# Designs tried in a protein design chat: VHH binders against ATP-dependent (S)-NAD(P)H-hydrate dehydratase. Part 16

Target 1, 310 residues: ATP-dependent (S)-NAD(P)H-hydrate dehydratase, of Phaeodactylum tricornutum (b7fxe8)
Amino acid sequence: MKTWNDGKTIAIERCVLPLDASLHKGSSGRVGVLGGSARYTGAPYYAAMASLQAGADLAFVFCAQEATLPIKSYSPELMVAPVYSASDFDPVRLVDDMVNEIGDMLPKLHCLVVGPGLGRCPLVMKAVARVLELARSQQLHLVLDADALYMMSLPVYRSSLKGYDRLVLTPNVVEYQRLFPKSEDNNGESMEDASDEELAAATIVRKGAEDRIIVDQRQVMSCGEEGGLKRSGGIGDVLAGTLGTFTSWHAILLDREAVSTEDLPLSCWTACCAVKRATKRAFDDKRRAMTAPDVLHHLGQALDEMTRED
Short names: E, the ipSAE of ESMFold2; O, the ipSAE of OpenDDE; V2, 0.75 times the mean of E and O plus 0.25 times the DockQ between their complexes.

## First folded at step 4 (VHH)

Design g4 (from f03b with T57Y T59Y D99G E108Y G109Y S110G; framework vhh_8fcz_2; at its last look DockQ between E and O 0.01; V2 from the best seeds 0.00; counts 0 for: pae E 22.6 > 2, grease 25.6 > 24.2, placed apart)
Fold by ESMFold2, look of step 4:
Structure g4 (fold): chain B 310 residues (1-310), chain A 124 residues (1-124)
Amino acid sequence: as target 1 above (310 residues)
Amino acid sequence: QVQLVESGGGLVQPGGSLRLSCAASGFTFSRYSMNWVRQPPGKGLEWVSGISSSGSYIYYADSVEGRFTIIRDNDKKMVYLQMTSLKTEDTAVYYCARGEYPLWYSDYYGMDVEGQGTQVTVSS
C-alpha cells in the first residue's frame, strides 16, 4: 500500500470508527498529550488540536505549569492541566506529584501521546518514565514522539516498554538512528544489540517524504501520498496527534473485538495518509505561506474525503 | 532455504565501471528490503546501499553516493549494483543481504549475509 486508494476499503473497515447517532461525548476517542515545558508550548497544542480535528471527542494536555496559559490561549477546546512547575519544584515530591496527577486520568484515556515539547529535564523524564510504566500496566495505547523518543534512546528508560505492542514510535531518520544505532564493533564482529529486541513489538512510523510503517524492523507498509513542498514546523506534532486519534479508535475497536492487535500498523498508515493529504490541501491553498495551523484546518476535510463513499 | 547468489565482480582499473547482480530465492523477495554490503581486505563488513521492498526508498553510504546505483526487479527476484568511477578503496568482496533491519539503521553484522560474495578489485 502506497497511497490511500490502494488501502481505502480495508482501512475504512478496520481503522475508522463510524459516526453513530447513539454515541455520547467521549465515546469516539479520548486522547491525552503529555508534553509542554517552560520553553516549548506550541508542539503539545498542535498534537492535541490535531487529535480533535482528526475526530477525537476529547483532548487533554498535561504540561508544565509555565505552559498552561500559552496553551489555553491558543484554544479553549483543550483541557489543559499543569502537572509540575519548572520554576518552583521540590525534587523529592515532583516525580510523585506528577505521576499522581497524570495517573488519575489514565483510566479515562484511550491513548496517551507523549513527547511534544516535553523537554529533557532529568526529573521530569524520571516522572514520565513512571507514567509510561503505569500506562502499560493498564494496557493504554502510547504514541511517543520528540523528547519521548529521546528518552527511549537512553537504556535506563527503554527496558520498561520491552515487548509492548500497544506502542507507536514516530521517529524521523535522525531519531530512528538514535533508537537503533549501528554496530559499534570495528573488528568485523557482530555487536548484537539488545535494543532491537526491546522495541521489536512497537509500531514505528518513520517519517519522511514517504512514511514507512515498520514492525520488528520490517517495513510492513508505506505511505507515499503527496504532501507539500514546504517543511513547516509543527507538522510532525500534527501527525503525532492524528496518530493519537487513530490509535484511540484502534483501542475502541479492539475492545469491541472488531479488530486485532495486528491492525495497529494499518491504523498508523491511515493517519499518515490523512496528514499527507491535509498537508497537500494546505500547501495548494497557501504555498510558501503554509504553517501548521493551515494543516490543522484541512485535516477534517481530508479525512472526510478519504472516508466518503461516492 | 534462503539463497543469495552474487555475480559480476572482476578486476578493473580506477575510474572503471562494473555491474553486480544478486539472484534471490527461497523467500518472498518482494516483502524484504535488500542491501549491498562489502568486506574490504582485512576489514569488517560495511554497508554500501539499500533499497526498500517496493523500491520507494533508496539509500547509499556517503562513500559511494553519486557513484553507485542500486536497482531491484521484484518480478525476477534480482537486485543490482551499478558501480561507476571506481576507486581503489572500493576493492572488496561484495555481498547482497536481505534486510532484517531498517535501511539506515543497520547492525552491519546483523545483516543476513548468505552468499559467497563477488570479488571486486580496483587496481592499476
Scores: ipSAE 0.000, ipTM 0.102, lowest interface PAE 22.6, mean pLDDT 83
Fold by OpenDDE, look of step 4:
Structure g4 (fold): chain B 310 residues (1-310), chain A 124 residues (1-124)
Amino acid sequence: as target 1 above (310 residues)
Amino acid sequence: QVQLVESGGGLVQPGGSLRLSCAASGFTFSRYSMNWVRQPPGKGLEWVSGISSSGSYIYYADSVEGRFTIIRDNDKKMVYLQMTSLKTEDTAVYYCARGEYPLWYSDYYGMDVEGQGTQVTVSS
């Protein structure tokens, strides 16, 4: 499958959660975003907002205390929770406190997006690693992006999610090379013969002009939908958040025994199509002036057009 | 404009003491961890000590633990480094640096030295 039309029927059936007026708040997806530092506040916002625009009911942001006010100021729709302080913390307690704070919320989530604006503080990374382990133990769906992908490139953290099949990674070309140095040739072409047992169970969304969906070291799908001609910051975060929603829907449908784990790549593919279409709309509207908020603005409409039954 | 002005350096014999001062301006002092870093001759910058925004948490490099004391005054927007039992290896230009994190946890972002530093020379 390459274009939306190629997989529309099956994707709607197996990846899109039906709308139901009788549903309670949260039933259409609860997405957590673990990210946001004193320095980076936009990325987690874009991810969280994207999840809502894509159709999730609730979006939680777990971030540094210093990031809470900025993120809350961006939108009142986000539930923002400080989980550590960057400027005033006990190094002995920070990891445990952070893990406990986030851990209490994990059972309430359908998906946890990790990485947007997270930063690369070693102490925070240690805490995040424990959160990931906890999430795995609870069979929570995970989407890793940005700094979380960096974490996975580190030997100390790479094995933490070995064999975990409810895991989505969203590397760009550079990040992919870092994660899988033997999987690509010097020309950037994927080599199918590279084996990586540690992350083999993950669904990989390799971002690019054409997003590639990789499972078990093989490309299984690609998104051939046209995006914008402009590459703006934040689009990756929008994708991460959108994946959060579709992964949440997958979790819900899986729980209903309506789908299988094998459908997760299709959910990812659908998310990619949505973001590309949204980006195209945003670009057509604003051209060189397009920014991530424009993509967010068009995301809901793009998805609606994709999923409406003729 | 962010300004950090270090002072108090000088020449001292091994075993001696010095007190460094840093005057901060141009930012909300109480929101930042404050740190001392130093650059020994021919070496790169190394973190020495940090103090949290509230002053509640204090940290030292292993090399200076037990010998140096960091103190901050948020009202005066000052940070101090009391150095005792100085060693020849403590010879360096000392800088005050603000950070979102203590610098030893934020090395990814680099060490931003904004002041001119103060020279500390420990020699017999």
Scores: ipSAE 0.060, ipTM 0.578, lowest interface PAE 3.0, mean pLDDT 90
ESMFold2 (binder alone), look of step 4: mean pLDDT 83; pTM 0.856

Design g5 (from f03b with S33A T57Y R98K D99G; framework vhh_8fcz_2; at its last look DockQ between E and O 0.43; V2 from the best seeds 0.00; counts 0 for: pae E 19.1 > 2)
Fold by ESMFold2, look of step 4:
Structure g5 (fold): chain B 310 residues (1-310), chain A 124 residues (1-124)
Amino acid sequence: as target 1 above (310 residues)
Amino acid sequence: QVQLVESGGGLVQPGGSLRLSCAASGFTFSRYAMNWVRQPPGKGLEWVSGISSSGSYITYADSVEGRFTIIRDNDKKMVYLQMTSLKTEDTAVYYCAKGEYPLWYSDEGSMDVEGQGTQVTVSS
């Protein structure tokens, strides 16, 4: 599949929750975003807002205390919770406190998006690794981006997710090469080695001019939807958040036994199509002036257009 | 290395039944969709049926719907094709193939045929 029209019927059937006025609050996706540090507040905001604009009912942000007020100020619809403090750094309690704060919320989520603006503080990464283990133990779907992908390049953190199939990674080309260095240095088809790769069950969204959906080091789909001619910072965060929503919908449909784990790549492909179409709409509107907020503005409209009957 | 061994073929009369088996090894069987494909005499490969990794999603080619049943056993690493109401048009070499996803929605859902297949001949 290359464009939305090629896969629309199956994607709507298997990946899109219908709008239903009878559903209670939170029934159409509860997305958590674990990210945001004293230095980086925009990335988790873009991811969380993209989740809402893509159709999730609730978006939570688990961030550094110092990021709380900036992110709340961006939008009152986000439920922002501080989980550690860079200014009041307690190396003895940080890991346990952070794990406890986030862990209590995990059962209430359909998907946890990890990485946007997270930073690379070693103690924060240790806490995040324990959160990932807890999330796996509860079969929570995960979307890993940005600094969470850096964590997955480190063997000690990577091994805890071995074989996990409720897992989405969103590397760009450079990040992909760091995560899977052997997959691209020979003939790709002949180099499949499912028995050696710890992350073989994960769905990989390799971002680029065409977004490639990869499972077990083999491309299973690609999104060739036209985006915009301008690169803008934050579009990756919009994609991560949009993936959060579609992964949440996948989790809901999986619980209903309406789909199987094999449909997660199609959910990811659908999210890629949505973001590409939103980017094209934003670019057509703003041209050289386009920024990530413009893509957010068009995301709901693009999805509505994609999912309309007839 | 991937190994798929098909068996259970034979000669049957029209209207008869057969059950084909495929033993899999050399890959994590429970992670892959499995397919049956067939090659009629003098023709190319033709997809017959697919089953998702969990077994929850099953599809059939129109020509066999209602007559064939695909089954998998992840514990034994086996996939089966129960064939009933066989027709002379079902005469073919039957192969099993692993796939990333069921073939009906992937541009890159081409199957790799690994085994020697099993001959099914339907004639009077």
Scores: ipSAE 0.000, ipTM 0.159, lowest interface PAE 19.1, mean pLDDT 84
Fold by OpenDDE, look of step 4:
Order: structure tokens, then sequence, then C-alpha cells
Structure g5 (fold): chain B 310 residues (1-310), chain A 124 residues (1-124)
């Protein structure tokens, strides 16, 4: 299964939440994005907005206080919550306060996307680690990207999600090598490494020209959809957000006993297809002028075309 | 390395019953559908039954429907095939096979087997 057409039938059946006019707000997915620092505000926006464009009803952004106003200014559609201050914080209370603030919202989410614009502040990372543990305890779907992947590369945090099967990682090639240094040979072929048992339960979306879906150190699917010829910043964030929606849908469908945990990689694959198609459309439209907002603009249309009945 | 070890085969009379077991290791068992396939003498591999990773979905070949039952235990990393009302045509080497995530094997196409299989002989 490589192109959308190869898996369209099963993906629509198992990964796409049906539209229902009787549904209340939030029933089609509540996605949280934990990210955004004083320095980085775009990444969490792209992720959060992507989740909405993909079809989630609600998108929450948990970010630094300094990022709140900028993100709110990008769009009124996002619910932005400051969870710490970079300029005025109590180093003794910051972690607990942050965990409490986010923790109160976790039960309301179907998925938490972690990492976009998060930064690498040690205290923030400590707090995020605790949030991840809390999320896991609540069986919340997780999508880790960017700085969250960096966290997972650190020994102190890597084991925190061991065995967790509602976990999606979205590494690029470099990040993948960092996470799994012995997983690939010089030819890009997968090598079995027993040392990678800590993340074996995760679904890995290895980003690239062709996105690869990896489960248990094996490629199980690939996205052969054509994307754009331009790689612009923010596309990875768009994918992370899109994955947030599809994982939310997976969570909802799972709760309805309509799907199984084994369908999660397919959801990821579907998200990849959507983003690639959106990127292709964006590129065809603006070519060298294409940026992440263009991809966002085309994401809804791409998904509609993917899911419409023939 | 993926390891599948089948057991439970034997000689049985028509109408008899057998329970096959498959012990799995070397992969995250709970993530994969599991299948039973069989190879009759002089014939190719035939799909028999499949069970999804969670056990929520089960399917059987028409030839064994109503007679065979597939069960899995994710905690023990085991898959079982309870065979009842055995017929002479059920004589084969039986293999368990890991599915291709998220799909399982069907009665269409070739399937790869990892284990040595277990011989089931149904004879008067």
Amino acid sequence: as target 1 above (310 residues)
Amino acid sequence: QVQLVESGGGLVQPGGSLRLSCAASGFTFSRYAMNWVRQPPGKGLEWVSGISSSGSYITYADSVEGRFTIIRDNDKKMVYLQMTSLKTEDTAVYYCAKGEYPLWYSDEGSMDVEGQGTQVTVSS
C-alpha cells in the first residue's frame, strides 16, 4: 500500500470519522498542541490549525505566556492557554504549575501533539515529561514531533513511554537516526536492533520524500503520494497537526469499538497522504512561493477529494 | 527475529478434534493479526483463519467455517486453532503466520510462513 488509491477503501472505513449533523461540538475531535515558546510561535500554530483544517472540532494550544498573544493573533479559531512564563517564573513551582494546568485539560482531549515550538528548556522538558506520563496513564493518544523527539532521544526521558501503543513519533531522517542509531544501514535498509524495545510499541512516521510508517522496527506502509517540489518550513508541523486529527478520530472510533489499536498506523498513513496531496496542490498553485499557510489552505480540499464517494 | 513455533498436531480419526498452538516471539505480538495456514500434501499453502491484533475481527475459510475456532492470548503471545469435526481433507501441515499490519492474510495469494509447522493427519 503506497498510494491513496491502494488503501482508500480500508482507510475511509477505519480512519475517517463520519460526518453527522447531530454531533455536538467537540465530538469530531479535540486536539491539544503542547508547544510554543517565547522564541517559537509559528510551529504550534501550524500544528493546531492543521488539526482543525483536517476536521477536528477543537484545537487547544498550550504554550508559553509570551507565545499566547502572537498565536491568538494568527487565528481566533484556536484556544490558546498559557501554561508557563519564560520571563517571570518560579523555578520551584514552574513544573508543578505547568503540569497541573495542562493536566486539567488532558481528559478533554482525544490527542495531544507535543513538540512544535516547544524549545529545549530543561524545566519545560521536565514538565512535559510528567505531562506525557500523565497522558499515558489516561491512555491519551500522543503525537510527538520536533523538540519532543529530541526529548525522546535523551536517556532520562526515553523510557517514559516504553510500551505505550497510542504513541506516534514523526521523525525526519536525522531525528530517526538519533532515536534509532542502529536501525538503518548505509543503504537505508532496516536493521533489527534489540536495544530499541523502549519505543517498539510506537507508530513511527518517518518523514521524507516518501513518508514511511514503521511499526516494531519494520516498515509496514509508505506514502507514495506526490508532494511538492519545494520543502518549506512548517510542513512538518502541518503533518503533526493532521496526525493529531486522525489519531483523535482513531481514539473516538476505538472508543466506539468500531476499530482496533492495529488501525493506528493506517490512520497515520492516511494523514501522510492528505498532507502530501495538500502540499502538491499548494505547490501547483504557488510553486516557488509556496509556504506552510498554502498547505493549510489546501488541506481541507485534499481530504475532501480523498474521502468523497466515487 | 520473528519466531513462530507451532504444536498440537497429530493423527486423528475423521470427526475428531485437535487443538493447535502457536508460540510467537521476536515481535510485538499484540500489534499484528495472526493467521493459520495449511499446506495439504502436494498442494500449495491455503489460508485457514485469521484474527486481528485485538481479537475483535475473526474470519475463516469457507472450508473450515463452523468447525474451526481461532483464539489468541496477547499476554502469553499465543494463537490457537481449535479444530473440530475434522475431515480427511484437513490433512496438512499447519502453520501460524504473522499478518501484515494492519491487514491479515486472506485466502487469496501466497503467504510466508516462519515456523516449521505441525502435521495434522486425519485418517480412518
Scores: ipSAE 0.005, ipTM 0.245, lowest interface PAE 12.6, mean pLDDT 89
ESMFold2 (binder alone), look of step 4: mean pLDDT 82; pTM 0.844

Design g6 (from f03b, 18 letters changed; framework vhh_7pa5_2; at its last look DockQ between E and O 0.07; V2 from the best seeds 0.00; counts 0 for: pae E 20.8 > 2, placed apart)
Fold by ESMFold2, look of step 4:
Structure g6 (fold): chain B 310 residues (1-310), chain A 124 residues (1-124)
Amino acid sequence: as target 1 above (310 residues)
Amino acid sequence: QVQLVESGGGMVQPGGSLRLSCAASGFTFSRYSMSWVRRAPGKGPEWVSTISSSGSYIYYADSVKGRFTISRDNAKNTLYLQMNSLKPEDTALYYCARDEYPLWYSDEGSMDVWGQGTQVTVSS
């Protein structure tokens, strides 16, 4: 399916959680964002706010202590929890403490988005790898972006998610080439030790002018919705957060036995359509002045138009 | 004008040693963390090592740990990488990079100033 109109009926039926006045708070998606470091505070904010704007009930941010005040200052709607301190860490306890803090929250989530602004500190990456393993052990859906994709390009971390199918990866073209050096979409000349099949069960959202949805190294769908002519920092984070919501809805519908695991790629495709349409609205409104907050502003409206029943 | 200039690259036999230098100018060197990053033919950038502004915190990629030693001389505004027990897989263009934040973590996105790189080739 290329544009929203090509798949609208199926996507609404299988991927969109119905609004219902009888629903309680938290029943329409609980998204965690693991990201944000002393240096990068905006990325996890965009991801978490996109989750809320896309329709999740709750968004949690698990970040460095140094990122807590900046992120809270951006919006009071986010529940921000520091899980380590860059300036006052204990290298002996950091991994265990992060895993315990985040692990206590995993059962309360429908999806964990990992990577936006995370950084690449070896101890933090080791802790995140343990969190990913713990999340897998309880069948939690994962969306990996940014620094989490970098982690998956490293053999030591990649093996933790071998064969996991409740997993969404969101590489751009360059990140995809690092993750799948032998794929059909690459030239295949690499002698890298990485195995493309380790992550073959994941749903891959390869970002670009056309977002490609890839499973088992085969494109199964594409989103050709028109976005905008301006690249803006943070749109990738908006997509990661939007995927968090649609993946949460998939998890809820899967638990209710209303859909199957084979519907996750369609949920990802739907999120891509939403972000492209929101970006187009924002670009039409702002042109050269468009920024990621403009895309956030239009996200809810774009989704309402996409899912409105006549 | 902020500048980083690498030197000391060359061709060396497997098992050999090489020392890279990076001369910094145009900024207060002692206030910044510094990193080495390498790019092998046909590969993306790979972080190698980071040293904090004071030299108190040092980190290595697992692929080089025990073989490479990063150091700095703040009086001479110079960063070093001593590479021992070199292997053919160490063949790459090695970049010196300034880390915008003096923290114990680093990635390619946090490095705001790069040198031109110095080639290291490990071959018989």
Scores: ipSAE 0.000, ipTM 0.113, lowest interface PAE 20.8, mean pLDDT 83
Fold by OpenDDE, look of step 4:
Structure g6 (fold): chain B 310 residues (1-310), chain A 124 residues (1-124)
Amino acid sequence: as target 1 above (310 residues)
Amino acid sequence: QVQLVESGGGMVQPGGSLRLSCAASGFTFSRYSMSWVRRAPGKGPEWVSTISSSGSYIYYADSVKGRFTISRDNAKNTLYLQMNSLKPEDTALYYCARDEYPLWYSDEGSMDVWGQGTQVTVSS
């Protein structure tokens, strides 16, 4: 298993956006988070805040109207936009309105994180599907997590991102099995012959004690960094947001012709290392009392230590 | 305690009318869409009607369209269902439900609070 130190040099060169004081606001990454419902407000917050803590300049949250006030109350740094109302909506217009509202912002983003606290409302899912198609058409980087992964498990939505190579999926073990039922045997070992044509172009971050980076049903790298002993809620959201930043940086570097699409797995790997290190720090500090905010608190420091030149 | 209490059910002849009421308590009524759902004997639940929090949007199942009218009084925390031209097929236990999350009207997954129901029987 490779640790950060094993890939530090190449990762800094190809995945980390250099700091430049002359740059305007937003030049270091604009991350959108599509999530947050009347029921779920924490997940999108963790994702969005993680993106900022990781080094993005701007974080946008697209959520239900009912989620806007709570999320804004968590932090003033997030730009929160209601895109539908759970309590007062026109089911005929909801999808179009949602797509239009989000669609107007897509060109301003470097990455869209989809899924944290999204819920599983069929109408919302339909809207999200259209947003994903629109995003793809614009070659926007996508990170799918949580309920968006659920969407991808559904036949009606699974093919929507076929062949898309600026796509990151972040399944846990259970979600991975759901997405790729033929890929693992009963013992959890990868079956080499499992082909999934629909998601073959995606970079998969299989979350676990050891995060695995998978492309085209092959493990290409793994994160050997030690995390915490406690598995608290929200850590997955932190990872999703952190991936949002690193994928944004990848998008920016691609635009500069400084990297290639093949570097995306390395960006994901770097994000995993950062979150693991942050989690380790958080756990060492709080132990059994550790929660997602503690991980967020340590994320910036972890990344700083990772990226500073000796 | 969050609670919904239906009333107004009873027995009526075909072609008759009933008005159902649902009294809400324990939550901010005006912030939620409200729905009526019915369950006939031996059948699954059937969505009847939904009204948005402000009352701006109203929808009906095709089976009741033109016959039933949903309304609400947010000042009284009360939901209503006026049922006209009742048919034997309308016989069911009628539930008031709070909608927390937008779903297809035929899907009950977004309804997180339910009343005990009021029985409507249409029979000659």
Scores: ipSAE 0.025, ipTM 0.433, lowest interface PAE 4.0, mean pLDDT 90
ESMFold2 (binder alone), look of step 4: mean pLDDT 85; pTM 0.864

